# Ledger of designs, part 9: VH-VL binders against UPF0292 protein AF_0905

Target 1, 124 residues: UPF0292 protein AF_0905, of Archaeoglobus fulgidus (o29357)
Amino acid sequence: MEDYKPFFEAIDELKEKSENGWVVVVEGKKDVRSLRAIGVSGEIVVFTGYASTADTLKDRKVIILTDSDAKGMEIEKGLVEALKTYGKIPDVEIKRKIFSNVRKEISKVEEISAFYEKISGIEL

## First folded at step 1 (VH-VL)

Design p09 (framework fv_prolgolimab)
Fold by ESMFold2-Fast, scan of step 1:
Structure p09 (fold): chain C 124 residues (1-124), chain A 121 residues (1-121), chain B 106 residues (1-106)
Amino acid sequence: as target 1 above (124 residues)
Amino acid sequence: QVQLVQSGGGLVQPGGSLRLSCAASGFTFSDYYMYWVRQVPGKGLEWVSAISGSGGYTYYADSVKGRFAISRVNAKNTMYLQMNSLRAEDTAVYYCARGYDFWSGYPFDYWGQGTLVTVSS
Amino acid sequence: QPVLTQPLSVSVALGQTARITCGGNNIGSKNVHWYQQKPGQAPVLVIYDDSNRPSGIPERFSGSNSGNTATLTISRAQAGDEADYYCQVWDSSTYVFGTGTKLTVL
């Protein structure tokens, strides 16, 4: 469907970047499990605080993939500013692409795998 | 109960400045995005600005970028709109409003009473 | 830039059904919110996410959204429903309001 094409394209971009050394930052372990279920195979780091997470990732290419809610957005902003201290600009666009077109159905990273399974017809 | 109480409007000359305030009560202020929306008398609604719960993210309509600055002091449960370089076209009733999350496009579920700003010589 | 087009005015007889449309390219893929504004008052959210009612909004208010048109439906119209109505969507880091519709209850 046209409405789900941007979602699938965003997931494919996420998977490709993950395989090519980008580190995905999430809020919790349920998010890790969800992303693994849809084939995200590279390094995933659980957010532990702005300074500590940025220090861990200062030499890495980073995708911030927090929930599309107030808390997730604030973590994204704070981590962007912390990484900027090291001269690094993370990818926040993939998250926008994932959630913008499916907001009425999902807003949490942990929901991605179940939603993917539902709309693709593929059993994970 | 959720309340948004506004202040700071008035008459100002073109090129002048005004600061609007929106005092919130009845909810955890820092959990919510806050917004400014304006309405020229007799006309429709126009979104002006947004600020995240932490104050770390701010967004502006193209018509006000570089002239308006949104801010908040969570310890005081208050949001502000600093309006600089005011133009006649900025004459409007300004509303503050609350929404849970900007990026998820949540609705504006509570609104302040509105504050009239008149930019005229 | 106008993204969402509404009729300037709609009239409905007391007790009849009013329908207010909000036109926008592929608006059915977006979440539409509706606000009621009475003269001299702040807007009030009456429908969110296409078809959901906030607590306190009468069941006479309903919404739908598909294709290029979202619709606010007010059944059994009452005198107190006379107001301006605005649709709203979030689109790529901005909120866009419709042009607004004045509902007159005859």
Scores: ipSAE 0.007, ipTM 0.560, lowest interface PAE 13.8, mean pLDDT 88

Design p11 (framework fv_prolgolimab)
Fold by ESMFold2-Fast, scan of step 1:
Structure p11 (fold): chain C 124 residues (1-124), chain A 121 residues (1-121), chain B 106 residues (1-106)
Amino acid sequence: as target 1 above (124 residues)
Amino acid sequence: QVQLVQSGGGLVQPGGSLRLSCAASGFTFSDYYMYWVRQVPGKGLEWVSAISGSGGYTYYADSVKGRFAISRVNAKNTMYLQMNSLRAEDTAVYYCARVYSDWLPYYMDVWGQGTLVTVSS
Amino acid sequence: QPVLTQPLSVSVALGQTARITCGGNNIGSKNVHWYQQKPGQAPVLVIYDDSNRPSGIPERFSGSNSGNTATLTISRAQAGDEADYYCQVWDSSTYVFGTGTKLTVL
């Protein structure tokens, strides 16, 4: 039987860090809507390019939540390198924990809310 | 065939300096983050420092910040740890280790044999 | 500073199953890695990303991670499994190692 406890725990950690001042970086507006729907309440920034995004976030604690696909991995890697020019190491573990537990079900941040609703039975 | 071979170490008095070396072979050295991890005899593991594949980014544990300097010379496939202002509590076996990722610190998959550093008066 | 708590020691009889725990607040949301260290030797990675085995590590080694506890399981214990075991996580800006567990095979 499917065990989604690690997925819910990863979502809870994301919500807690977001509420406590961590900025979540996503690829687009659909991702913002998905995260808001599941209760991510803190600042969310849409990626606009490596240098511009890193400059915006140079004084902030950062969680990178790009899609779990080749493009998302490329954006994550490039943004990590850009943030390191300011001495920042972003959190990428939350993303790995979210998707590694449900990799056969979803791979995109925009899919998280619909999947969360499906497996929790909660109306979002 | 992938291996890390360490050298340096020894006995040094408090306030002294020492440089450790870690020579890599069997892989593209510049593609990997490298770490220094230490272990006080009979105690657990403690992360000390990290350096990116390019050498452009370095990180230090609070306990060694300002005293230790990590560096690498990719053309020689070698990483260094320069230890200054050594204290008795720096006495430990120092390991170099390869990190899985070339862009983000991750798990350590290959370790050197370790080098004992003893700081004693 | 986050602390990963392990039992100081665990004993297992030859051929039986040993379980070594790693406790940490919400550790189930982190990726946990396990290292084996024999006396006078460097650590060896035995499990990465909670439950994956590196090439060369026997299938007797397995891992799990949920809630506040990660577990390394060694089935059909052999004399050669006697060692210290350390769990490890990446915590946004640093590596955190567990306190270590000495496994004794009787």
Scores: ipSAE 0.000, ipTM 0.510, lowest interface PAE 15.5, mean pLDDT 85

Design p12 (framework fv_prolgolimab)
Fold by ESMFold2-Fast, scan of step 1:
Structure p12 (fold): chain C 124 residues (1-124), chain A 120 residues (1-120), chain B 106 residues (1-106)
Amino acid sequence: as target 1 above (124 residues)
Amino acid sequence: QVQLVQSGGGLVQPGGSLRLSCAASGFTFSDYYMYWVRQVPGKGLEWVSAISGSGGYTYYADSVKGRFAISRVNAKNTMYLQMNSLRAEDTAVYYCARGYSRYGSYFDYWGQGTLVTVSS
Amino acid sequence: QPVLTQPLSVSVALGQTARITCGGNNIGSKNVHWYQQKPGQAPVLVIYDDSNRPSGIPERFSGSNSGNTATLTISRAQAGDEADYYCQVWDSSTYVFGTGTKLTVL
């Protein structure tokens, strides 16, 4: 029996921070759709390159929410370094909290909404 | 009660290696950034390295990049600093420290410190 | 690497107010943290995010940060406040500590 409490708590933290001005960075449009479906209401930005994305977000509080796979981790690390040039430390721990207890079930941000619906029993 | 207990310091010749350990207790270790900060005796503090809660992201000061490697074993609540190609200027007390939040920007708890002496 | 400039030493009489400054270009745009270090001991966080106190730190400790100067203020100074104090910011790809200030009480 899986304990999904940390997953739900991480999603709630994501939603609350998003409502309070944190910008969520994702890899693509399917990720935006998934996060909107579970109630992430604030600004979501699609990654367009390290320099361009960091320049767009240099004055913002940032949550990096890329996939939990090799490419997603590479993008996260590169974007962290780019944002650091502007004196910004993005939040990367929300992503760890979301995926760490469910990595056997999902690894992509686009999968979050369907998985959330499945384990919560709530229609989205 | 949060505790960080360090070990592994000592005297080493230039070019040598040492591994420092930092054992954590009293909190969920994997939820926090962890750091190494050093201090030359009688001088100020200098950040050395950082590791994310998952261990997936590591960062180094330019002075140690390529020579030092930070790592952690979350199942053992322990962080390490592998120091290779040591130089006289690496002589310092090395502290492990925790980031106050999961996002890490400041150091809320510190270990007792471990002296590393590189002979000159 | 960038440096945060602190006075080498500050003296305060018992019961009076000590002010320790941390100078840096546009430091008011950054979050400043302060550490207390007594001889032979590890540093202790006394102020984080400019003005917040960790649990256990007395209300006599306060902080401010604007323009090019951050300030740690210790009111009603006690003998036990004698220590080295360091400011710290996160700046570009690094964690920068101030040059440190030795506070002498009496």
Scores: ipSAE 0.000, ipTM 0.522, lowest interface PAE 15.6, mean pLDDT 85

Design p13 (framework fv_prolgolimab)
Fold by ESMFold2-Fast, scan of step 1:
Structure p13 (fold): chain C 124 residues (1-124), chain A 122 residues (1-122), chain B 106 residues (1-106)
Amino acid sequence: as target 1 above (124 residues)
Amino acid sequence: QVQLVQSGGGLVQPGGSLRLSCAASGFTFSDYYMYWVRQVPGKGLEWVSAISGSGGYTYYADSVKGRFAISRVNAKNTMYLQMNSLRAEDTAVYYCARESYYRSSGYYFDYWGQGTLVTVSS
Amino acid sequence: QPVLTQPLSVSVALGQTARITCGGNNIGSKNVHWYQQKPGQAPVLVIYDDSNRPSGIPERFSGSNSGNTATLTISRAQAGDEADYYCQVWDSSTYVFGTGTKLTVL
């Protein structure tokens, strides 16, 4: 089998930080369902615009978890800059760790749960 | 019983090469990430390199990237560190180590080899 | 990248309690592991996941981790406890070791 240890490690880090008060920002409702299915239990916020999302999260620790495509990267960069205006540096490394190890198989957050189910053999 | 037995150290000139070996027994070798960790005499521990159970993923500290190559032959239960373009600052005791099982609650080194001294000197 | 800071040395009298600290920003949110290294020997895991002992490690060794400080506690110190002690966390996709502490038993 393929070595998916880095993928599982990144998912574990995501779950741990989510449980400890970090807010996960995603692009849409399908992403929320995917993350809930794999056990992300903390607060998840759907992106609604750079200024509005940053204002909502200005006092929170933030993980940006957008898709690994061009639009997802654009949203990530814009939200990072918006949060910096409040003196906040979000976590963007978890996303890179998740997708860098499975780049040939998935690129969207909404695909994580089905892929996790496939490679773990655990029904979600 | 888990055992990691090392070999291959020695004295080498700057710019030279050495290959270290770590022979594993007592567990399913291919199920575990394996690591090289070094220690400059009188100083602390420094991570050097890592290899996944399948051998498909390798990682290197910035200080050795492009010069060191980690590999493993699962059929032989052996891991290697090929060290090229050696520098005086690479002088250290090199340890091979096994990482805790990937689904455990933390990521730590549960077993270590005995260590191999590498001296880079003119 | 954050560094894990330990005191260079700690001294303890025979039979007394030694405490070795490992400082790091928000280290209480991470799993901290501790290694003992005697001169000329490989490191040995003495505490994993903040407070758990591997088989063979005496109950005199305990650990805690909260806020910005993790602590290795060695009660009823013995001469054989003299060693360097290192804390370690997994951070991102790498391993970060503490600066190390030399424990002397007087």
Scores: ipSAE 0.000, ipTM 0.510, lowest interface PAE 17.9, mean pLDDT 86

Design p14 (framework fv_prolgolimab)
Fold by ESMFold2-Fast, scan of step 1:
Structure p14 (fold): chain C 124 residues (1-124), chain A 120 residues (1-120), chain B 106 residues (1-106)
Amino acid sequence: as target 1 above (124 residues)
Amino acid sequence: QVQLVQSGGGLVQPGGSLRLSCAASGFTFSDYYMYWVRQVPGKGLEWVSAISGSGGYTYYADSVKGRFAISRVNAKNTMYLQMNSLRAEDTAVYYCAKDYSGRWSYFDYWGQGTLVTVSS
Amino acid sequence: QPVLTQPLSVSVALGQTARITCGGNNIGSKNVHWYQQKPGQAPVLVIYDDSNRPSGIPERFSGSNSGNTATLTISRAQAGDEADYYCQVWDSSTYVFGTGTKLTVL
C-alpha cells in the first residue's frame, strides 16, 4: 500500500553517483553484498575508524551509507566531522532518502537488497 | 601493541557499589567504541555496556540499565564502569573490550578480566 | 531477543574436522563473529564477519553463515583447540552471544 517511488529514486541516485566515481562507505561486508545485489557498481569502502577512513577518502567524493540506528548515526556524524578537516562534505542525503519512507520496514543497509527484491519482484 | 589493563573488582554486599577501570594503550583511544562484557563463573558471555569514542553515546543491557554507568576519560586513555545497587546475579568476571578499528560489530581485544562477587 | 542457540558440547577426534553451529532466525542476514575461550583466559577472536580470520589464526579455522545457521569449522583438530566457543552478532542496540559450545578433542 505504500508509494515506494522515493525509495527507488534514491537507489537510482546511489547507483548513478557510485558509477560516476563517488565512494560509498558502509559498516560491514553484508552491506557491501546488499549494495552489489541491487546494482551499486562503484567503489565501496568498509568503515575502519574515523581518522583512517577520512584520510583514505580525503580526495574523494563520499556517500556515507551507515544503518539508520543510533550507532549508524554516530558513525555518520563522526566521519562527517573528520572529512570536514580536509574541507570535504560527504553526501548524507541519499541515506535519508532511502530510509525515510520505509523506516517502519527496514533500518539496516544489509536489509536493502531483500526489501528491494520484495517490492520490485526482481530476483537477486 | 594493543593492551587493555583492568583494575577494581572484589567482594561487595547486595545494594553496594563498585567501580571498574580499564586502561588502554597501543591505539588512538578516542576513535574506538569500548565495551564491558561479563561472564558468570562456569557460564556464558553477556554484553553489559558500550560507549562511543567521544563518550556521547552509551548503551546498556536491560539487566543493568539504571544501575550501571559507563564513562571514559580520553585524556587518560581510561574507561570506567560504575556499578550501583548491586545484586547477587551481577556476580561475574567483567571484561573490557575494544571493537575492530572503530567498527563496532565485534571485539578484537579483551582485558584480562576482573572478578566481582556480590554476596552477603 | 534474539537468541543464538549452540550445542552444549561437541567432540572431535584428533586430526578430524569439528563443526560448531550457531542457530538464529535469519542469522544469514547478520554478521557473525566467533570467539575461543580457554579456562582462566579472556576470549580470543577467531572468526569475524562470518568467514574472515584475524592475523595469527590458523587456516584450519573457517566460517560460514546462511539462512538460519552459522557454522564454525575447525579442520585437522589439535589438542590445543579444546575450549569454549561463542558466536556473536550485533542486533540494532545490543550485542548477542550464543549459548556457548565446549569442544573436546579426543
Scores: ipSAE 0.005, ipTM 0.541, lowest interface PAE 15.1, mean pLDDT 86

Design p15 (framework fv_prolgolimab)
Fold by ESMFold2-Fast, scan of step 1:
Structure p15 (fold): chain C 124 residues (1-124), chain A 121 residues (1-121), chain B 106 residues (1-106)
Amino acid sequence: as target 1 above (124 residues)
Amino acid sequence: QVQLVQSGGGLVQPGGSLRLSCAASGFTFSDYYMYWVRQVPGKGLEWVSAISGSGGYTYYADSVKGRFAISRVNAKNTMYLQMNSLRAEDTAVYYCAKDWSYEGKYAFDIWGQGTLVTVSS
Amino acid sequence: QPVLTQPLSVSVALGQTARITCGGNNIGSKNVHWYQQKPGQAPVLVIYDDSNRPSGIPERFSGSNSGNTATLTISRAQAGDEADYYCQVWDSSTYVFGTGTKLTVL
């Protein structure tokens, strides 16, 4: 029996912050679709490069939600450094909370909605 | 005053090319997503293309993908739509539009005056 | 590709309340925007993010969005409200406009 309460709590925190003006940064369009399917309603921005993404988000509260793999980790690290040049600290903890509880099952943001559907019993 | 001024429409033969321009003033152009939306006379609105503030990311409607190219030159406060391999069904009034918010709310708050593009023999 | 369905036309008497619906699967999970377009003119944003009014839009305009239906409500309708109205959402890399509704003020 798996305990998915921490996963659902992390998703709820993501939805709440998104609704309250935080911008979610993802790697691609499939990630956007996945997050919309589970009810993330606020702004989602697709990563376009470190300097360009940081410049468009320099006045925003930011959640970095890249994949839990080598590329996603590299993008997260680089974007954190780029935003730091504007004196901004993005939220990277939500991603850790989401994936650390399900890392043996999923590692990509695009997989969240199908996994959420499977374990919640809710049809998306 | 925030405004978008368009140019570059006209009559073109099927298979031809045309470039539309949209000149922006009154806001920090590079901070905003910009859009092209078209409307066949007497019919509804159809989104055509989108470009991020930096120009680093572009989106296209399936109907124009591979034929149209959106671009921007932030130093000139101008956005373009390069239309290639034009078809009769591309005949429409083309509007450029600005996102409501630099945060990308994906709502179109300021619109250009529209430019008629007619694709006909 | 998602489709946003609106009634072709809606009639309202002067001073009465008009309601224009926008139907779409799970549209309540999306942010809905509404545009007014008068003949020969570019569209004008009248509602953004489901229920918010841009500066300059009268309080007679309001919006709601839940489940599979978003609604634009125009109270105390005036002759100048006669126009075509379009709903719009951003859905995972595409921008979808509704089919449009012609509002006639009688």
Scores: ipSAE 0.000, ipTM 0.524, lowest interface PAE 16.8, mean pLDDT 86

Design r02 (framework fv_rocatinlimab)
Fold by ESMFold2-Fast, scan of step 1:
Structure r02 (fold): chain C 124 residues (1-124), chain A 125 residues (1-125), chain B 107 residues (1-107)
Amino acid sequence: as target 1 above (124 residues)
Amino acid sequence: QITLKESGPTLVKPKQTLTLTCTFSGFSLSTYGVGVGWIRQPPGKALEWLAVIYWDDDKLYSPSLKSRLTITKDTSKNQVVLTMTNMDPVDTATYYCARDTVYYESGSVEYFDYWGQGTLVTVSS
Amino acid sequence: EIVLTQSPGTLSLSPGERATLSCRASQSVSSYYLAWYQQKPGQAPRLLIYGASSRATGIPDRFSGSGSGTDFTLTISRLEPEDFAVYYCQQYDSYLTFGGGTKVEIK
């Protein structure tokens, strides 16, 4: 839909980068399931702590996709700083693009698939 | 090294409640993304998932058995406890506990990478 | 509930032969949420494959998984003596269910 075109375009960008070797970092299992349901096909890693996650991902291209709430923003900021110690800059812009148009409707990654299904009219 | 070990009664009478304890080492249930679940296998039959508990105390139960099952954890003791009410001879099975982890993800969210040896529970009068 | 049907129930082969095991789902299962286990008599199951095609740590190259939708396959390219066991598929797309198992036995 045109009203949600930016949301769908951001999801498409996420899928393309995921398919091309970018690792998506999320907060938990429900987030993984939500992203798989909408067709995110590449590697997804669950956050386990700043140093641990950054060490695992220091040689990878990273998309940080935490919730759009206070805790999710805190995790994003800390992980950005941890990856910076390895000279790496993760993508945080995809998350901004996904939630910026729909912040009043959803704020959690685990909500993306149900919301996508609702606004697209297709079953996932 | 990661190990899990089941303990509890080997014989239960019909209508009694079964309590099984899983004691583990080499990992913690305070670790983000980690869970411990229970799976059973009646003699000569297929595996059947029962329940799982995660680091954040989130719990999932087999829908068909949910009314009979309670799963709890004691993180300080490295233990997970499963309670199953109203036992019946059909519940005779080897009961396993196993670790679930998602600290990295390449398509799996609920597979079990390390298993206990299992404990045979016989339900008989 | 998603039902997984494994076939054949028993597969009789000789060492060195290729084994092909089928797992069919009652409804579509994402390939990312399918695992395979090996179980030897008197032992706990051992994880072989997760995400339909990813080998677990320590699993030999002769084991491979494939498939999507409702039709999944475990292949053992050249059977070794230690491979004669029961194999179970498992979905974790909607709750968690196991197939009925396929016994691979010596002909």
Scores: ipSAE 0.005, ipTM 0.546, lowest interface PAE 11.8, mean pLDDT 85

Design r04 (framework fv_rocatinlimab)
Fold by ESMFold2-Fast, scan of step 1:
Formats: structure tokens, sequence, C-alpha cells
Structure r04 (fold): chain C 124 residues (1-124), chain A 120 residues (1-120), chain B 107 residues (1-107)
């Protein structure tokens, strides 16, 4: 009964941007594995701190893809501010598009691949 | 449908502060990813970006002008205000406000512009 | 800061001809972060192209963009009378800067 089209469209946008040079920032290695499993093929960086991550990414196009929980939102906010000092505005919209459509089912990036596999058979 | 319009003084004396207001319709600055920025153009010269403000009150300023610029918004009035301090004759320009979406830094709709002359 | 140099400064052509406008960056710019605008006398700029090659809504297909790295091009395949204007490129890879403009005028 659920409409998962917006979720799949957000994942497709993530894949397209990743293939085209956008760096995806995640909280941990399980998140990297989850995104690889659904076909995210570009560069993925694990968050190591606000200053260190922003310095690494200051010349890059960035998608922040942290968990949809208090810690994930805190990391997102701090990294946005750090990147802004380099004149860069990261994409935080993809994360919101992904989780807004499935918030009752998942809230963690590491859960995306299992959920994607579960519902992809239902999409017809 | 989407419109933006600049307003403010047309004449400013050197060393004074300029305040410009952008009033818009057909969209809201409460919409995720939407921003309104300011760009100026001195007579016969190129466009120069000044500042932008986003739906969540996030702000970005031109590095060379940042110390002189303040951008604010009033979402309920559909207005964005730019303040520029210590005006000089070289700041004479047509000032535009314009909309951006999705944090892209390019602008899809522009106001008509307002000419600000800085002279004694 | 990235400086954009547009050439030629003025391009004199007749209706029906092809216009080719150049934008050169002082540093490499990702093609995802380059836009083109058209400005007619007394009017605000109008967005034509974003992401180097994507046409904005309502822009005729005679306008096309291409390029990567430091060299970008706007092409107008067949000039209409309404196309005589000044054209600006803009990068948004590092902050935001505009080129100096190319004026396309009637020969």
Amino acid sequence: as target 1 above (124 residues)
Amino acid sequence: QITLKESGPTLVKPKQTLTLTCTFSGFSLSTYGVGVGWIRQPPGKALEWLAVIYWDDDKLYSPSLKSRLTITKDTSKNQVVLTMTNMDPVDTATYYCAREVDYTYYFDYWGQGTLVTVSS
Amino acid sequence: EIVLTQSPGTLSLSPGERATLSCRASQSVSSYYLAWYQQKPGQAPRLLIYGASSRATGIPDRFSGSGSGTDFTLTISRLEPEDFAVYYCQQYDSYLTFGGGTKVEIK
C-alpha cells in the first residue's frame, strides 16, 4: 500500500550525482557498504571530524548522507558550516528525500540497502 | 507568476549605508532549498554576485565584500533585505535580486533591477 | 577566485548566422557548475543554460552549451532578431563569479 517511488527517485539521483563527481559523506563503514550494495559507485568518505572532513572536501562537490537521528543531524549541521567557510554548499536535500518517504521504516544509512532490496520486488 | 522587485534609495552619499529590499511573489522562502540573492552591475560592466540567503536563514557572502554586507529575510512579508556599509562612487550600479533553487548558485528568476548612484 | 574571460568582447553578425561565444576559466571548473545568461538593454539577465549544457525552462533549442575544464562555449545555431544581446557566463564551482560578457550585435 506504500508509494515508494519518491524513495527510488531519490536513490537514483544519489547514484547519478555520485557517478558525476559528487562525494558522499557518511558516518561509518557500514554506511559505505550499504550504498555500494545499491549501486552508489562514486567516492564515499567517512566523517572524521568537522575541520578534517571539510579540509579534505573543500574542492569537491559534497552530498551529506548522515543518519536521520539527533547525532546524524548534528554532524550534518556542523559539516555544512565548516564547508561554507570554503564557499561550498553541500547537498542535504537527497538525504531528506530518501528518509522523508520511509521514516517509519528506516532512519539509518546502513539500513538503506536491505530496505531497498526488500521493497524493490514490490515495485512491479 | 514568479516576480521579484527591488526597492530602496536611488541616490546615496559616500560613506553612507545602503539598504535595499527585495519583495517577491509566486514562491516562498520557507520552501526547502530556495534562496534569494543579490547581484549588482556597474554601468557598462559585468555582473557581480554579492550575497544569498536561504530558506533556513543560512547566508553566503562574496568574500571580497563580506565585511560590508548583511543579508536578512522576513519570510512572512516575502522580503529579503541587503545592507551595504561605507558606500563609495565605485559602488554605483544596478542592483538585482534573484531566486535560486536546490543550492545551485545560479538564478532562474530576476527582478528588474534598481539603479543606485553614489555621489555627493 | 576563479576569473572567467569571455571572447570576443563584441561579435557582429547578421540574422540567420551561427554565433559561437567563448568562456575561459583561470582554473578548471566542473561542467556541472557553469551557467549562461542573456541580457538585453535595460533588462535583467535571463538564465539560458546551467550545468554547461542543460537548457533552462522555456529556452529555444537553438541555444546550446558545451565544454569542460577551462574552455566553455555557448552556441546559437541560427540567430533570430531577438537574440542580439549581451551574454554572460557564470561559474558556481567556487563561490560565484561572472565573465565580462560578449555583446552580439547586428552587422
Scores: ipSAE 0.007, ipTM 0.550, lowest interface PAE 13.3, mean pLDDT 87

Design r06 (framework fv_rocatinlimab)
Fold by ESMFold2-Fast, scan of step 1:
Parts: C-alpha cells; sequence; structure tokens
Structure r06 (fold): chain C 124 residues (1-124), chain A 124 residues (1-124), chain B 107 residues (1-107)
C-alpha cells in the first residue's frame, strides 16, 4: 500500500469542514482525543443515542465518524435514518475515504492519531 | 460518602523526585467509568491538571509534563500514586487528588469530589 | 493544547446582583465537555456545573451554565454572601485544561 496520500487528503478535508461549522459525531471520548491530536478543531459530539443525537444536531451540518467495524456501521446507519426524519443528510463519505486505503492497519477512530504520527513522522 | 486524602513529603529539594499518594474511600477504582486525577495549584495561581488514571488502567497525562509524570493505582489498597521527576521551585504548589466519573463514554473527566490538598514546597 | 481564557479577571459586585462569568476557548469545545468549579480561600475546588449546563448534586438553581463552541458562560442569578469566591472553567474535550479563574469579590 505505502501510498497514504488519500488518507492525508481525507484528514485535511475533515479538518477543513470541521473549521467551517460541520459537527463531527464520534462514538466515544478516546475518539475525540484522537481527532484533536491531529488538528480537528471544530465541534465534536459524542453519540448518546439515535433520537437524542439527531435532535441535538438537527440544525447542523454533520459528519458521522464512527469506527469502520460492524458496531460503527450500525450506529452510522441508525443515525443517518434519525437525521433523515429532520430532512438532514450527513456526510458519511469522509469516513469511507479515511479508512478505505488503511483497512489492514486501523479500523477505529481512536487509532487515527497514532497511525497519523507513525506514517507522517510528526510527533503528536 | 466519597473521600480522598493526599499524602507525601511537604518539602522537596530541587532535582529530586516527588511521590504523592491518594488514599480514598467510598468507591472502587475497579468500577466501570471511575477515575482518579491529580491537579495542582501554585500559591495564588490557577489550577493545573497533571494526570488521570481510570478503572481499566488507562492513563492520561498533561502533554507539557508527560515526560516527568507516572501515575499508578493499587485497587486493593484504594490508592493512586503520582510520581513527578526533576522537581523545581516552580513546581511548588498544593497538590490535589480528585474523583472522576464518565457520563457518556468510557473515560472519566470532570472532578466531583476532591481531597483537601497537600502543599509541596520545592526549595534548597 | 486548548487554552481557556476567563474574563473578567476580577468581578466586583454586591449581594443580590447578577454575576456573568465568561470562558473562551482557543478552539471549539463540545458542550458535553465543559465544567465550572467554585473555590474559596484555603479550600479544594467544588464542582458546580458539568457538560456546560448540568448542575452538580446539591448546587443551588441560581447557578446556571450555558454556551457552545468557543464561548461559555456561568451565571449566578442573585449573588448570596457565600458565592464570593474564585470560579474556574475546565474543558475535558482534548486532554484537560483549566481557565485562569475569575475572582468574584464584594464591592
Amino acid sequence: as target 1 above (124 residues)
Amino acid sequence: QITLKESGPTLVKPKQTLTLTCTFSGFSLSTYGVGVGWIRQPPGKALEWLAVIYWDDDKLYSPSLKSRLTITKDTSKNQVVLTMTNMDPVDTATYYCAHSYEIVTDSGYYFDYWGQGTLVTVSS
Amino acid sequence: EIVLTQSPGTLSLSPGERATLSCRASQSVSSYYLAWYQQKPGQAPRLLIYGASSRATGIPDRFSGSGSGTDFTLTISRLEPEDFAVYYCQQYDSYLTFGGGTKVEIK
């Protein structure tokens, strides 16, 4: 694999959208720490349930960034459906872009910062 | 009732290592979501967080002080120990240990019960 | 590291007045991860608010928290004599950092 350009470009897109008012939804506190470490500076919300999270975010632009595993995909699907009841379509493509080229190396959002540090040579 | 108490030396010489013990009652550090943190406050100055240890032995350190800090727990003794190397007069402060509890995710983070604090003076 | 700036540094008021304390973050902090503490001289801090707006157990309803993003506020609707103290905000979104504090003192 060795070509991590798509991964870095996806992280840059995440940072840019986060800075421009998009809210990033994650599964847990370790995910928040990971994203902060790589420079995601905008609002990050921890998933608390489908209805409660969707109600909190109904007026916001949303990026769903759950783990790339069965549970993470289930949460993503359910939250997409909950946001749909408010007429909102969240961004799920950034997550796909981040994980699609590194599936053999990481699958969890909490792993992004350590992996980013490893392949970029930048100490976080 | 949750109680915590700090103990350790009140006087430390420059370049020595400080070891502080937090002894607690009313909770167990084997309980899911529970953590114990250390916070210090130099005389007349603001609070500064140092480290936290959680029920699963996960640890989080202040990035600026990480190289000097070690936090450990002994759940059978209801104790958390903080070690800080290479002490300097600027490290003179009241050191507090405090209980933390997770609300939403798998990490504790705000401090709802605090010890009384122990003043550590660093001088030759 | 997220830096929290509290203003004013000192707020001089009389009992019965409304106190409004500001906490500004150097980058966005989720409202889920902001707390407020009260500290009196010689005492450990006391938790007042967590998650930006949730009152801790035993805290009177005259204390309220609000805000999101980079701007957070602690409001004391009607100051009681026991409320004159130093107040600290704390974020737990990225590591843990405290603000510099606001001293609420008797005018």
Scores: ipSAE 0.005, ipTM 0.553, lowest interface PAE 12.1, mean pLDDT 85

